# Miniprotein binders against q56419, part 130

Target 1, 326 residues: q56419
Amino acid sequence: MEGRTLEEVQEEVFKRHGVLVPKKELEDLAKALEEAGLLLTEKVEARLKEEEEKLKRERPMRLAGLSYPEGEREARAFLEAFRASYPGEGEEARVLLMPHLEPSRVPEVYGAALAALEKTPPPERIYLVGVAHRPLKEKAAALPVPFQTPFGPALPDLPALQALDALLPFELFNTPLAFREEHSLELPLFFLKGRFPEARVLPLLVARRSPELGEALKVVLRDFPGLLVLAVDLSHVGPRFGDTPLTRTLAEEARRRDLGFLERLAEGEPEAALAFLGANPTRIDGVEVVASLLPLLRERKGKVLAHRLDLEAPTLSAVGAGTLVL
Key: E = the ipSAE of ESMFold2; O = the ipSAE of OpenDDE; V2 = 0.75 times the mean of E and O plus 0.25 times the DockQ between their complexes.

## First folded at step 9 (miniprotein)

Design o6 (at its last look DockQ between E and O 0.96; V2 from the best seeds 0.87)
Fold by ESMFold2, look of step 10:
Structure o6 (fold): chain B 326 residues (1-326), chain A 84 residues (1-84)
Amino acid sequence: as target 1 above (326 residues)
Amino acid sequence: GSEDLEEELEQAIEEAEELAEQVEEHEEAGRVDEAIEAYYKLAKELARISQLARRLGDEELFRRAWEEAIKAYDRARELLEKTK
């Protein structure tokens, strides 16, 4: 009830329906509705607790059969097809920026990532840094469990995760439910695990820029060397993102912002890349991750291998994706 | 506001002092696994002190506490390498 008294409700019912409902009966109804709401809340809470407990053991595939094949043989053929969609050669990466957008929308961008991985010696571990699409209790989080893939489980690097947690001013293992459906880790991981089946993984999410994460990772990477992967998308423009209708001018601006951002990162100038975006008018997704990881990106030069601003025709909107090696 | 941050910093310093005593006790007693865990906890509290100091505008404590966090972390790593 919108702050109305029961007498006012009683009068409204009488005016509308021609019956006078006793005040006690309205009170009983209000109590029953409150009880029903409490029971629904308790059922949802119990289900969430159950899901959280399962995530303390493993993170199952959520996108198999939707974004990539369930079976290992079919999954390998899928990787080969994506590699073939990028006709170029890769370069060795110490840092790889790749998308988390639906793979079928940007096949050559994922293909470029595979080309880079071909040139990259198998790392002992992969620092996979995605973007949290659900709230985290802290600026960043990790989930120290196996992530299932069609190529077998991607095992966590528990010693490196514990070391990272020890250098953070907050508990790193703080929001298991945020990982339940997090495609920014699952989609890149499919490609990474397929290419590096023996690498352990540090599955990390950033919700808000965390300079302390980058400083801690700089220390941890000294002792636990590996491949750093920024799993981020670029511009988000058009009506789906609260924007004007997509026009040629808006699309050209988004493309310029995407490429200018990537090119400055490739020059080893991550602060300049962030400054180039200003207020981030095209909503490049990767800014919080880059802002967190500045110490790992400075003075590291590389190359932009691929970019696409992909049109969502039904929504007249677009999302940018790119592949950068450093 | 600022009083809450100062109180939080004082509490973090007290916790770090307790952890520093624990690492000394564990190392003296030869309890290597407990010493490693205590060093990791100490590094974490020093990282907290560092960030609280930065928020309070104390740049010297910010840098010094971070350096001490790395030292505690490095000690834990040294002990772990010894037990490999």
Scores: ipSAE 0.855, ipTM 0.954, lowest interface PAE 0.6, mean pLDDT 91
Fold by OpenDDE base, look of step 10:
Structure o6 (fold): chain B 326 residues (1-326), chain A 84 residues (1-84)
Amino acid sequence: as target 1 above (326 residues)
Amino acid sequence: GSEDLEEELEQAIEEAEELAEQVEEHEEAGRVDEAIEAYYKLAKELARISQLARRLGDEELFRRAWEEAIKAYDRARELLEKTK
């Protein structure tokens, strides 16, 4: 390690490759390298390059057996239980905003998404737009490979992805390693694939607001119609996010921001939704996604089906989640 | 700075002109697949020109380049549908 700490190596790998390597893996690697006389960084880079080459073929499940069942039968039972957790009926969606939070934390919010999907005719394709929790080379990215699910692979719509790339001022197919562990795509995709097994998918990540993405997608959607899904969380408040422990006042402010954001989206006023947040003091996760998709959200009226602010008790922090149909 | 963006814009215009010539050559030769690929590349370069123009404050070029990007895209789509 040439005098570097494991933390410094972890940070360097994250900065270079957009991947957070677990400290335990770095420790095991450090021991192996001490025996082999190799630099930890070089071996990590070689492993990441191998992972990148694998991602040219498919994106494997990362959260199977953790966040959802790996087996198809158990996965179907999981979907039914989540649907049952929402007592209401859904509405037909052309645009669906849904969470990407750990499903067990907000079951009724995912249940509301499933209720909306029950009223939605099977789409030919799903534009799944998630949040990049790792750096991207560009403002947005896509991974044009099958995503593994318990229901079989979610196949990419290559013609629609190519058409989208042609209308973007940057390379759409960038930063494949950012998709390896990105839960903002994997978790909603479980529910979407379970409901629409034959739909092709466009897995998209947004790191920074890209108005160009919304304008390009507006053109592409004319020729390649499909369901648009915004996989976004809402407020992030408490010590994990730089606040004091959750109080009634902080929770009320988070809910006010979340609901005020969703209601303005439901009225077809996405610019008003963004303006309402201002500096985004409660750190709504979906801001950059919504800001990128303004042309597709304007004048679309819909309905808020569910909202929850979920407490993470060990950290006295909370995350907002919602389901909106347009 | 602005000078770097102007240089990038000039380069993007040159690349778009070369791609437009390639499109014409492929269409005249009946190389439909190559023409489709060239039109998608042209659309992308025109989209880049559009965004560079926007950053430089040239609203007219911003709009025109985007309209031309859509036309190049539409031409690629038309050729693709004829080959099915």
Scores: ipSAE 0.818, ipTM 0.939, lowest interface PAE 0.5, mean pLDDT 91
Fold by ESMFold2-Fast, scan of step 9:
Structure o6 (fold): chain B 326 residues (1-326), chain A 84 residues (1-84)
Amino acid sequence: as target 1 above (326 residues)
Amino acid sequence: GSEDLEEELEQAIEEAEELAEQVEEHEEAGRVDEAIEAYYKLAKELARISQLARRLGDEELFRRAWEEAIKAYDRARELLEKTK
């Protein structure tokens, strides 16, 4: 189709500028553009390979100094301030749903999560399930390396990760680069590592509903008991998310959907929670995670500790966040 | 298409059969670490068979294959705990 392209370009130049560009000049230009494209592709591939090699050793902090303090002492004070922002007492969690939204926007919601962790016995490991913000080669993925935090590295539970991989129909460690910039794991992990410094972690990302993940996790949790954490945000409304500008009616609808979803999960009815949302018109990102983890959420009763719809006035948009213990 | 899924299913069954033979050979020879690895690989192929069956609408094969995947996994765990 190169010949058709050159003829079209030649005719367009003639119509606009009254000059006939020799076919050889157009061919030379096309070749130069193709060579430049190949060079850019080679540079991109080389850079991606370098980043992937680095991720075989560790996952460095990306949000230190921005979303949380980089120093251990300052990080501890920051965590204590978040706990203090929630006036209630927590409840013991076997499953914890917490946000991954910027913590400073919903401090009392993270404070409620910290309150629950205070009532929870230290787990040997944490199954941290976040939402993929970049494409994965499969429906889900994990990265089996230390994740750096201000409290020291969160070490991977390699035996549990290998056990999980053995029960999945795909390679679990399939997209290392998706973890390079992933706040749905990094932000909850800051709070979890601060509270449970000795716990090992299974850092898991869900891109699309994977019932096979929940089925496998139910088996693995039997042999490798631990705390299950769903790191998910709730409603996403307004122009920032492809919606109409936020109105009080839309904000009330988002709160209603957020709370109705969480309350049905608290009754041990995850299928009812999904059905309640229907087409998910306010874009609760927890839907894919809950749909993947159904076997772990059924018949497990708990309590909604906190909920907030955080308003972003400059964009007339909002994001919901909540803390649920099961 | 469904013909591609059927072909993948046939391949997965053949791989599972080969792994089952490897497991027996390693266990009989007392090669515990190799048996553990082979059981985990067998569990994975059985999990793959279960999902291919589900995609083909064969719920009975899905259930049987998933039960066998858990069984292979459990055998690996039993062996691993003994070598702890």
Scores: ipSAE 0.868, ipTM 0.956, lowest interface PAE 0.5, mean pLDDT 91
ESMFold2 (binder alone), look of step 10: mean pLDDT 86; pTM 0.851

Design o7
Fold by ESMFold2-Fast, scan of step 9:
Order: sequence, then C-alpha cells, then structure tokens
Structure o7 (fold): chain B 326 residues (1-326), chain A 84 residues (1-84)
Amino acid sequence: as target 1 above (326 residues)
Amino acid sequence: GSEDLEEELEQAIEEAEELAEQVEEHEEAGRVDEAIEAYYKLAKELARISMLARRLGDEELFRRAWEEAIKAYDRARELLEKTK
C-alpha cells in the first residue's frame, strides 16, 4: 500500500465489491504485503550479490542465440553476411561511431562499420564507449574483466584501465551490476572481437556528461594508443519512446537530424553537432557520450558511411543508426 | 553547498600533500612499485582538487591542479617504463 491510506483502500474495496473491510484486516494485509516485500527484497539482494561476485571474474554473454549465434563458426558466417550487406568500401578509422541497436534491424549500418574495421590496422586496444541503460553510482564506469563472445573472451586492458582510473576524480570500477545486461557494449563488441580478436578492450559506460572522462582519456590515449569506438544509436521517435506516433514528415525530420548531427561530427565540430541537436529536438541516446568525449572529437575530420532510420510499424516508432569514421 | 565543497577541497589538498610526502619517501628508499602506486593516487587526488575547484568557480586552481595531476601521472608512467 505504498502511498495509500487504509481509509482510502477501505473506500475503494467498498466501491468496487460492495464490502466494508474492517481496518484491522486491512492493517493485517498491509503488514503481510510489507513482510512479503521484505522477503522478496532479501531474495533479490542475495541474487544481486551472487551476480556481482560472478562479475568479478567475467562478463558472460546474454544475447548469444538471440542477437547473434552462440557457436564460433556460425558467428563468423553471421559477421561475413553483415559485411556483405554493405556494398561500399570502408575508410580507416581512428574513431568509429557505430550503433548498438539490434543488428538484424540495420545490417547495412553494421556492414559499414565492418568495412571501416577492414581498412583499419589492428589496434592493440579498443576504447569501447557505450551508453548506460541502468543507473551508475558515478557519471561513468568500467568493468575490468574478460567479456565472453563467440570468438573467445575479449580481455580487459588492465594497465590502461588503471591509468584511466588514476586520472579520474571518481572510482572508475563503481557499478559492476550495470554491466550484467548491457547491449550497448555486448552488440558492438561481438563485431569488434570478430574483426580484431587480439585487441584488448576498455569497456566504458557513460550515464551522464563527464568532461573529466574526455580529458582523462585524451591523456591515456597518448600512452595507450588504440581505436576509440562510440557505440551509440541516433534518433528515438514515436510512442515506444514517449513521443507521438511516427508520420512520414516526422521520419524525414529524424533522418535530417541524424545526418546533420553526424555531418557536423565528420567536420570535426562536435560542439556544433550538439548545438544542432539543441536547435532540432530529438532523443539521441549518445548525446552524453559525445558531450563527454569532446576533446577526442575536435578537429578530426571523417565520413558518414551509412545511415538508416529503422521503422517499427507496429509501434509507429523509429530508431536511427549510423556509421561514422573519424 | 559551497561550504561542503570547500571542506571536500581542503580534505583533498591534505590527502595530496600526504601522498606527495609518500612518493618522496618511497623514491628515496628505492621502493619503485610503491612510488608508482603513490604517484597514481596523487594524480587521482589532484584530479579531485581540479574538479572541486571548477565546481567552486576557481578556474586558476582547476588549471594548476589538473596540470599537477598530469605531472604525477607522467612520473608514474616514467617509472613504470623504466622497470619493464
């Protein structure tokens, strides 16, 4: 009975069922519900502690058999099919922006990312920056454990993660449970590990703007050079995201907003990209990532290789996805 | 409020001063691994000082503290590379 008085509950029962429930019975029910809630909380807490302990050793696959194949051979064939879905050639990337949307929805966009990785020399490490879909104790977090993939575990770059932690005003390894179910890291990592099996990884989540993260990463990248990957989706429009039903006009507006954002990033003008979004309202989940990484994106020119607005007809909603190399 | 941030800043400065003494002691004693650890901890406290200074509107302290954070970090990296 969170937020309701016993008198209000008694009145509702009478209105709906024509029965006047004695206050003592309502009090007994409230106590039983509270006790059941406490027992459920204890069971949930015990399971969360168990999962947290497991995450100290490794991060298991959660989307294998759903978003990508479990077996290595099937996973490699799947990767090749995505590459084949993009007819263009890639460009070498020092910074890669790619989606984390369900791959089957935008295969040509992931294919464009694979084309870019094909043209990119194998990096010693990948700075994989995703979007936190669960609360973090700090503005950003990392998990310094192997991430399982069908191609074998993606190993953490422990020296580089320690160096990054040393330059941050907060503890980097602050919310292990946020990584338990995180598709913004798992889905891009599948493609990155398939292409660069020897690269170590820095799995990073951004929840809120952290200029401190961008400044620290600029220093760390000097000593630990690697590929920077921004795993972000673009426009989120329609009722699925708390917006009005999608029309052709709204879909075209979303495409223009996505492309205007990406084109400004491609010119090495990330502040202009953010200002463009402010002037053209859209929900892009990667805004906080881009805002955190400004020092790494300025004056770096590149190309938009692919863009798609994926339409979810049943919900009259859409999600934008793009591939950008810098 | 501002009073709490000022208290946090004072604590961070005290911790940085203690860590600076620890790095000097470890270096003089030839304890290279302990010196590296202490330099990384010093860099972190200097990064906290820079963040707190910015939140208090002290742009000069922000710049100085961040510059010192990078210097402490660089010293740790130099020592680490020499011990490979």
Scores: ipSAE 0.850, ipTM 0.951, lowest interface PAE 0.5, mean pLDDT 89

Design o8
Fold by ESMFold2-Fast, scan of step 9:
Structure o8 (fold): chain B 326 residues (1-326), chain A 84 residues (1-84)
Amino acid sequence: as target 1 above (326 residues)
Amino acid sequence: GSEDLEEELEQAIEEAEELAEQVEEHEEAGRVDEAIQAYYKLAKELARISELARRLGDEELFRRAWEEAIKAYDRARELLEKTK
């Protein structure tokens, strides 16, 4: 009943339906609704426990047949088509920033990431850092299980994950259910696994700014070298994101914001990149990731390979996407 | 508030001190696997101390605790390499 008295409920029913319901019947109804709520809660809890138990063994594909093909042959052709959409040669990456936006909307940007991966020696492991779209119990989390892909399972780097956990002030494996439906990991992983089928993976989610994560990762990368991937989208503009409808001026501002941010990262100045966004850095969903990983981004120079502001015309909204190598 | 953080810091320091004694005992006894686990646990508690210090604005304690966390971690890694 959320603060309504039975007398108030009785009065409202009388006003709307002209029926005076006896207080005892309303009490019985309230008790039945409360009991039904408890039953629904039990069923939800049982379902979540089942899903959590399944996630202890593997992380299944959720976007196969939707965002990418289910079959390995079709998935390979799909990946090659994205590479072909980018006319450039790419550059070697030690750190790669790439989007997690629906790939079909920004094929040139994913193509640029693939071009960079072609120039990059195969890493033994990939530190894949995405953005949590569901609450985490801590500022960051990881899931130490195989992630299924059309190219076979991406295997977790268990020793490196354990080393990382040992240097964090919280339990790293704290919210398995947050990984059940997480496109910021699944979509980049499709491309990364297709290019580096033998690389192990550290699937990491950031929910809030965690300087301790960046500090710990700097130490772990010394002992477990690998490719660092920041899977982040850029500007979010328009009504779909609680903003005003997209205009030519707002689109120009979003492009300048995205490019100014990426260019400062390419100069090895991540603090300057964050400062450039001014008072509203949260309009770029990767802000918390970049702010967490400062020790890994300082003094690393690189190049912006691609950028697009993708228009969603029906909602007068847009999302920015870019590829940056460091 | 800061009072709660100070209590949490005191608890983390006590835990780290106990773990430091445990690593010493395990090393002296030649219990390498137990020493590795204790060093990883010690690194985690030292990392917790460093985070609590940062939240309390104690940059000197943060720096010292983080340096000690890395040392404990490095010792565990050294022992792990030698057990191959």
Scores: ipSAE 0.853, ipTM 0.952, lowest interface PAE 0.5, mean pLDDT 90

Design o9
Fold by ESMFold2-Fast, scan of step 9:
Structure o9 (fold): chain B 326 residues (1-326), chain A 84 residues (1-84)
Amino acid sequence: as target 1 above (326 residues)
Amino acid sequence: GSEDLEEELEQAIEEAEELAEQVEEHEEAGRVDEAILAYYKLAKELARISELARRLGDEELFRRAWEEAIKAYDRARELLEKTK
């Protein structure tokens, strides 16, 4: 602080309590507050460094006991209940789009994803592409460590991750702290690991459009074939997302927007899907992922298995979720 | 601005040229592991050149640099498979 501020503090104390505090004592207090501020900054930095070091070994579960059960038996029963919530049969997937929204809000959508995984041959690896909910140093990032699940650790495919890094114009293994709390990877991974316990994973986060990521992935998938999973939610509407309160009309528009986007992806026309959203592309968090992965999505026809708009009455808001196989 | 991108491009080209010399030296000496690492580093710099070219609107340089990045990557993969 400035000496001017200390004089104002001295004057305020005198007016309130009739005591003139020596300027030296106020200077000492200001110095103590500055030292406390520096100590707090140092303590925060030390804690972040410790957390970053822990992430070099493994990524622990953050949502166990909250979004899914901690125990393996209970986790298996949980998956079966979600599968049972979807009355249809799945389709084989080479590319799977599934949500990362809280599973209990859209159980039939996750059930559809599980149905698709039942029809899909076990892959050697899963390219799990989520959305960064925290800033990344680069357009995309990966964390090359085991991700803990109730079904055991999902092991990283280190050779495939290194191959991907070699074809990118930036360091892939950036911003490890962004993975500490990232539900766009953790929630889909719970379902994927339950179905494919032996598959290795490439946990990828997209923060901004990266055409170079899609181009690199197309090359890497040639040498390291696997299941591509886009873990994305659809429309975000209402005050919780900086929008107007949800009305029946806005909900209908969100459903139409979600389905129009998914159906165009199912036709193998990802550019048309993005163009369809032209008036409001930022309301679907999957836009940046789809835009990054264009080379992998073109001319792949498939099917929309499920769609739901989850209505959150207390906030007059909603989030769309869907399952698409390509 | 564009001047910053041009400077980054020049730096990336210099790095790629140095790495190309390193891969040749390692291959001739039979240092397979070092050659693999150098080819992956070369691929990365070529990928960086391709992205800088795209941002500068140089589509021909983008295509050529990306093709060379894939070639360097393919050579690293070929060498790695032979060492299994």
Scores: ipSAE 0.856, ipTM 0.953, lowest interface PAE 0.5, mean pLDDT 88

Design zc1 (at its last look DockQ between E and O 0.02; V2 from the best seeds 0.00; counts 0 for: pae O 11.4 > 1.5, pTM E .770 < .8, placed apart)
Fold by OpenDDE base, look of step 10:
Structure zc1 (fold): chain B 326 residues (1-326), chain A 96 residues (1-96)
Amino acid sequence: as target 1 above (326 residues)
Amino acid sequence: SDVEQVLRELIELSRRGDFEKMKEVAKKLEEVAKKENDPEAAFEALEKLGDIYRELGDPETAIEYYWEALEIAAEMNDFQRIYTAWDRIERAQEML
């Protein structure tokens, strides 16, 4: 109710329900809701603090049994099936752009990522840069704890994370609760851990473009070499995202933007890729990540291995996903 | 369950863009959810109601339903559901 007068609420209730609620009852209800909301907020805050304390030790799986199998044997079969869904061969990646969308929606795109990983020598560490779908206190964050997977825990590279933190103008280890249910890390990490069980991980989230992150990572990568993974989706179009239902025209525009973005990245022109999107009217998810990592993407040539615009039929909406190697 | 039936009706009305009838069925869902002795079913119903209203471009009403869902989750002492409901409130607030 922030910003509406009790009179506006009364008028709205009258318009919606045909009942004129007395202002006093609305005040009492607003106060009761505010008190209940405050009490709930305090209880929720206390509970969130407990969850935050747990996240100091480990990040448990949230999507096991939902998006991927919990059991290791079934998880390995899942990886093989996804790899089989992509008929091509991969290329060695120094930088991998891959999706974080629900795997079942874009299996061949994840399969293309697995194909690239087959041609990639096992890295000592993986810089996994996801998208923050929750607010962060800073432009970017890291969680320096083990992430649980069906293949065992993905262990953090603490020395590399500390080196990164020391080069950033903000505290890197912020907003641990944002990692609790962040699928942009969990889903890619399943595939990465399954392929590279011994690799340490730097789980990073970007909420807003941070040029400082790219410059810092460029320095850290000299002393701590590894695979850079951009876990990003592409266009988000349709009613779930504020558009009309998916049409041929809207789908063609989404694909044009996705492919135009990926192709310019494949040419080693990340600034041109961002400029091509302009105001990003199809809401490419990875824009802030790419904008943060410009120093690492410049002059690197590569190849687009896969792209899909996947229709979510219940909402007539679609999400773009792609796999790019650099 | 009666909740599932009303939810299906709401989803169908949402797909049809029949907002007036959705409001009526939403009230019915609220009534059924309040009568439902299954707090889990009530929670899911309220979350889905919130999601529907968010998709309809009414984040305020969505927030109300997510708060009711959060209250049920709090009564259940279900931290996961509390967090899910809270996250939905925060996201809906960003749309205000």
Scores: ipSAE 0.000, ipTM 0.269, lowest interface PAE 11.4, mean pLDDT 84
Fold by ESMFold2, look of step 10:
Structure zc1 (fold): chain B 326 residues (1-326), chain A 96 residues (1-96)
Amino acid sequence: as target 1 above (326 residues)
Amino acid sequence: SDVEQVLRELIELSRRGDFEKMKEVAKKLEEVAKKENDPEAAFEALEKLGDIYRELGDPETAIEYYWEALEIAAEMNDFQRIYTAWDRIERAQEML
């Protein structure tokens, strides 16, 4: 940490550059750097306000050319390759749980999601519920604008979004910046829009569990039926997440937590799934979404189609991903 | 190296389908791999041992050997071998 005295700085400058800088000049420099830091903060805030205004009109692709192709022809071929990575059959989904982890890391898990969508009648709209990675002003948020994809814009279902907002005890549309870089919506949306090009979308983020969201969504789904998608990852273990490097024991615990969670959801028992995790020692990031959506998950039976624990070799950390249909 | 010699013996046994001898040679392979201070050869030995038990329909034992291989690769900071061992662990997990 920088805590050097002016005399120490003066001495170091002389050693390095052969110039004795007067103490007053060092004092002036330190003050100017402090003032420059304040100006950088004001510039950052102004640019964030500009980005916020742009997000009130549309949400552009942030991961095209990085996680998926930008061109429509290449993007369609990409979807076909992912479907082929899962040789099994899907099941019709009324609720689909799928990951938001980098697709190339878990291709068979995304392939299983595509297999499920293949068996699913095209919905009029998709309720896409991701995990907020930036703070929200409320427990949950939405962004009622087109989301750009290689398959064209995913249009918002404005009547359904307005109905949802009206039922909630908080403002749903008040955190546009949280959507700017939110991959938990963008990555699943690529697959969903590619398969259902005419479906409208309700792009939703959960930061903290909201029973009100689940109750409101249950009401909205009656008038605005559609596909519910939980875009969540599972365990997060290893040094990136505050643990020691991955061991067999930690990896097996992560898998056990992931699969036990998914299997209880597949039994129509979301409260049991949450109870099974306890304090969530492997940091499954789907917990707040599931806890919010209990009324939509109860008594819905289904099947776990795929699971992978994705290891990151440089850090020996891992993230779980799964595909569940209900 | 002694690891290469034991691996060749195991390959010959695999062609014959001699399961009882393969288990015996697999135990010897583990011992020789730990004796040699040659981490690349040790990794190859342990990975093949995992493959043998996977082919025998024993994915739990295969996973144990693949984890030993992964640990050696981690000590070497060999990310390519770490990913190879991990993929084998994941494939064996699917058999459980």
Scores: ipSAE 0.588, ipTM 0.815, lowest interface PAE 1.4, mean pLDDT 90
Fold by ESMFold2-Fast, scan of step 9:
Structure zc1 (fold): chain B 326 residues (1-326), chain A 96 residues (1-96)
Amino acid sequence: as target 1 above (326 residues)
Amino acid sequence: SDVEQVLRELIELSRRGDFEKMKEVAKKLEEVAKKENDPEAAFEALEKLGDIYRELGDPETAIEYYWEALEIAAEMNDFQRIYTAWDRIERAQEML
């Protein structure tokens, strides 16, 4: 998804201010502002340049106080509550698939991820692969700066990032602004940093399938071993995503596709997982990440620890979320 | 009202754990709620039917009733009831 939907803006305003703004009112306002914005393009460009310069030093928290607590003590309690939401034991992960959906919507799915991390020995580095929600100049990108968290900054693994950049046919550090507001990295990173406070991070975004990224990562992981994390959501169904309001049939189709995709990945058959989805009619955003990382996922057997289809009642839309250990 | 009378009977039966009698009364509640155009009572009846079938180890039937309850809640634009029905659907799915 490129940028925020009006429904996401409406949800954030409701969560933060307890007010539900009608979509029509937001649409009318957005159009008026867009028309005015054409006269302000020079100022917008200058502001974007300033934000880009700031991102050369660090990536600040954007969702602190909204999706997770700002304070370290409160953040620790928050993690413990999520772990407690999942009654099962984890499994050791060399590859972890986890969601980037708002954690409070699927606490047991994040709890399953925490259970897996609890059984995993601390890695020196984490390859955190998320989904670009804003356009990238290339198929993939990284930002080689500290990412702030309530547990302190997640430091970039500069040698590993430089090794990766050297192997790619495009500039890896190509779209800093795409990282300014990117929940597919920020939300999983909160949990990963809380569990592995000393691990360095490679924050990676995939916009479109990049087989060259997977081939390069396979080489880099040999020299710089670490935990691979795929931060992806599953099916996206309902009016928010171009479908009719959620019905039982649509919900069951989304669940069937999510679980079929995850189970095939768990068998070490990522090509079969992609083939199972075909044209991806329920819009699993993990498809582009999995297609990019095929050489890292083949012949790795594992286990689906959790799955939930999360409903958004105002729009009668749903997003799938799951935790898979390989 | 007829709806209120049947609801009181259903609550009393639930306290006694008489699941077979509860199924009969819940079905009656669904019928009278439809006759009186009472969507809140219809939601409660369908929710209770789902709960009964789930407790009896029939999650497939429970999910059918919970989906009907969700559709009633959606027509009411009642987000809390939509989430209540959805949580029950997800819980019943775990039993499959």
Scores: ipSAE 0.586, ipTM 0.822, lowest interface PAE 1.5, mean pLDDT 89
ESMFold2 (binder alone), look of step 10: mean pLDDT 81; pTM 0.759

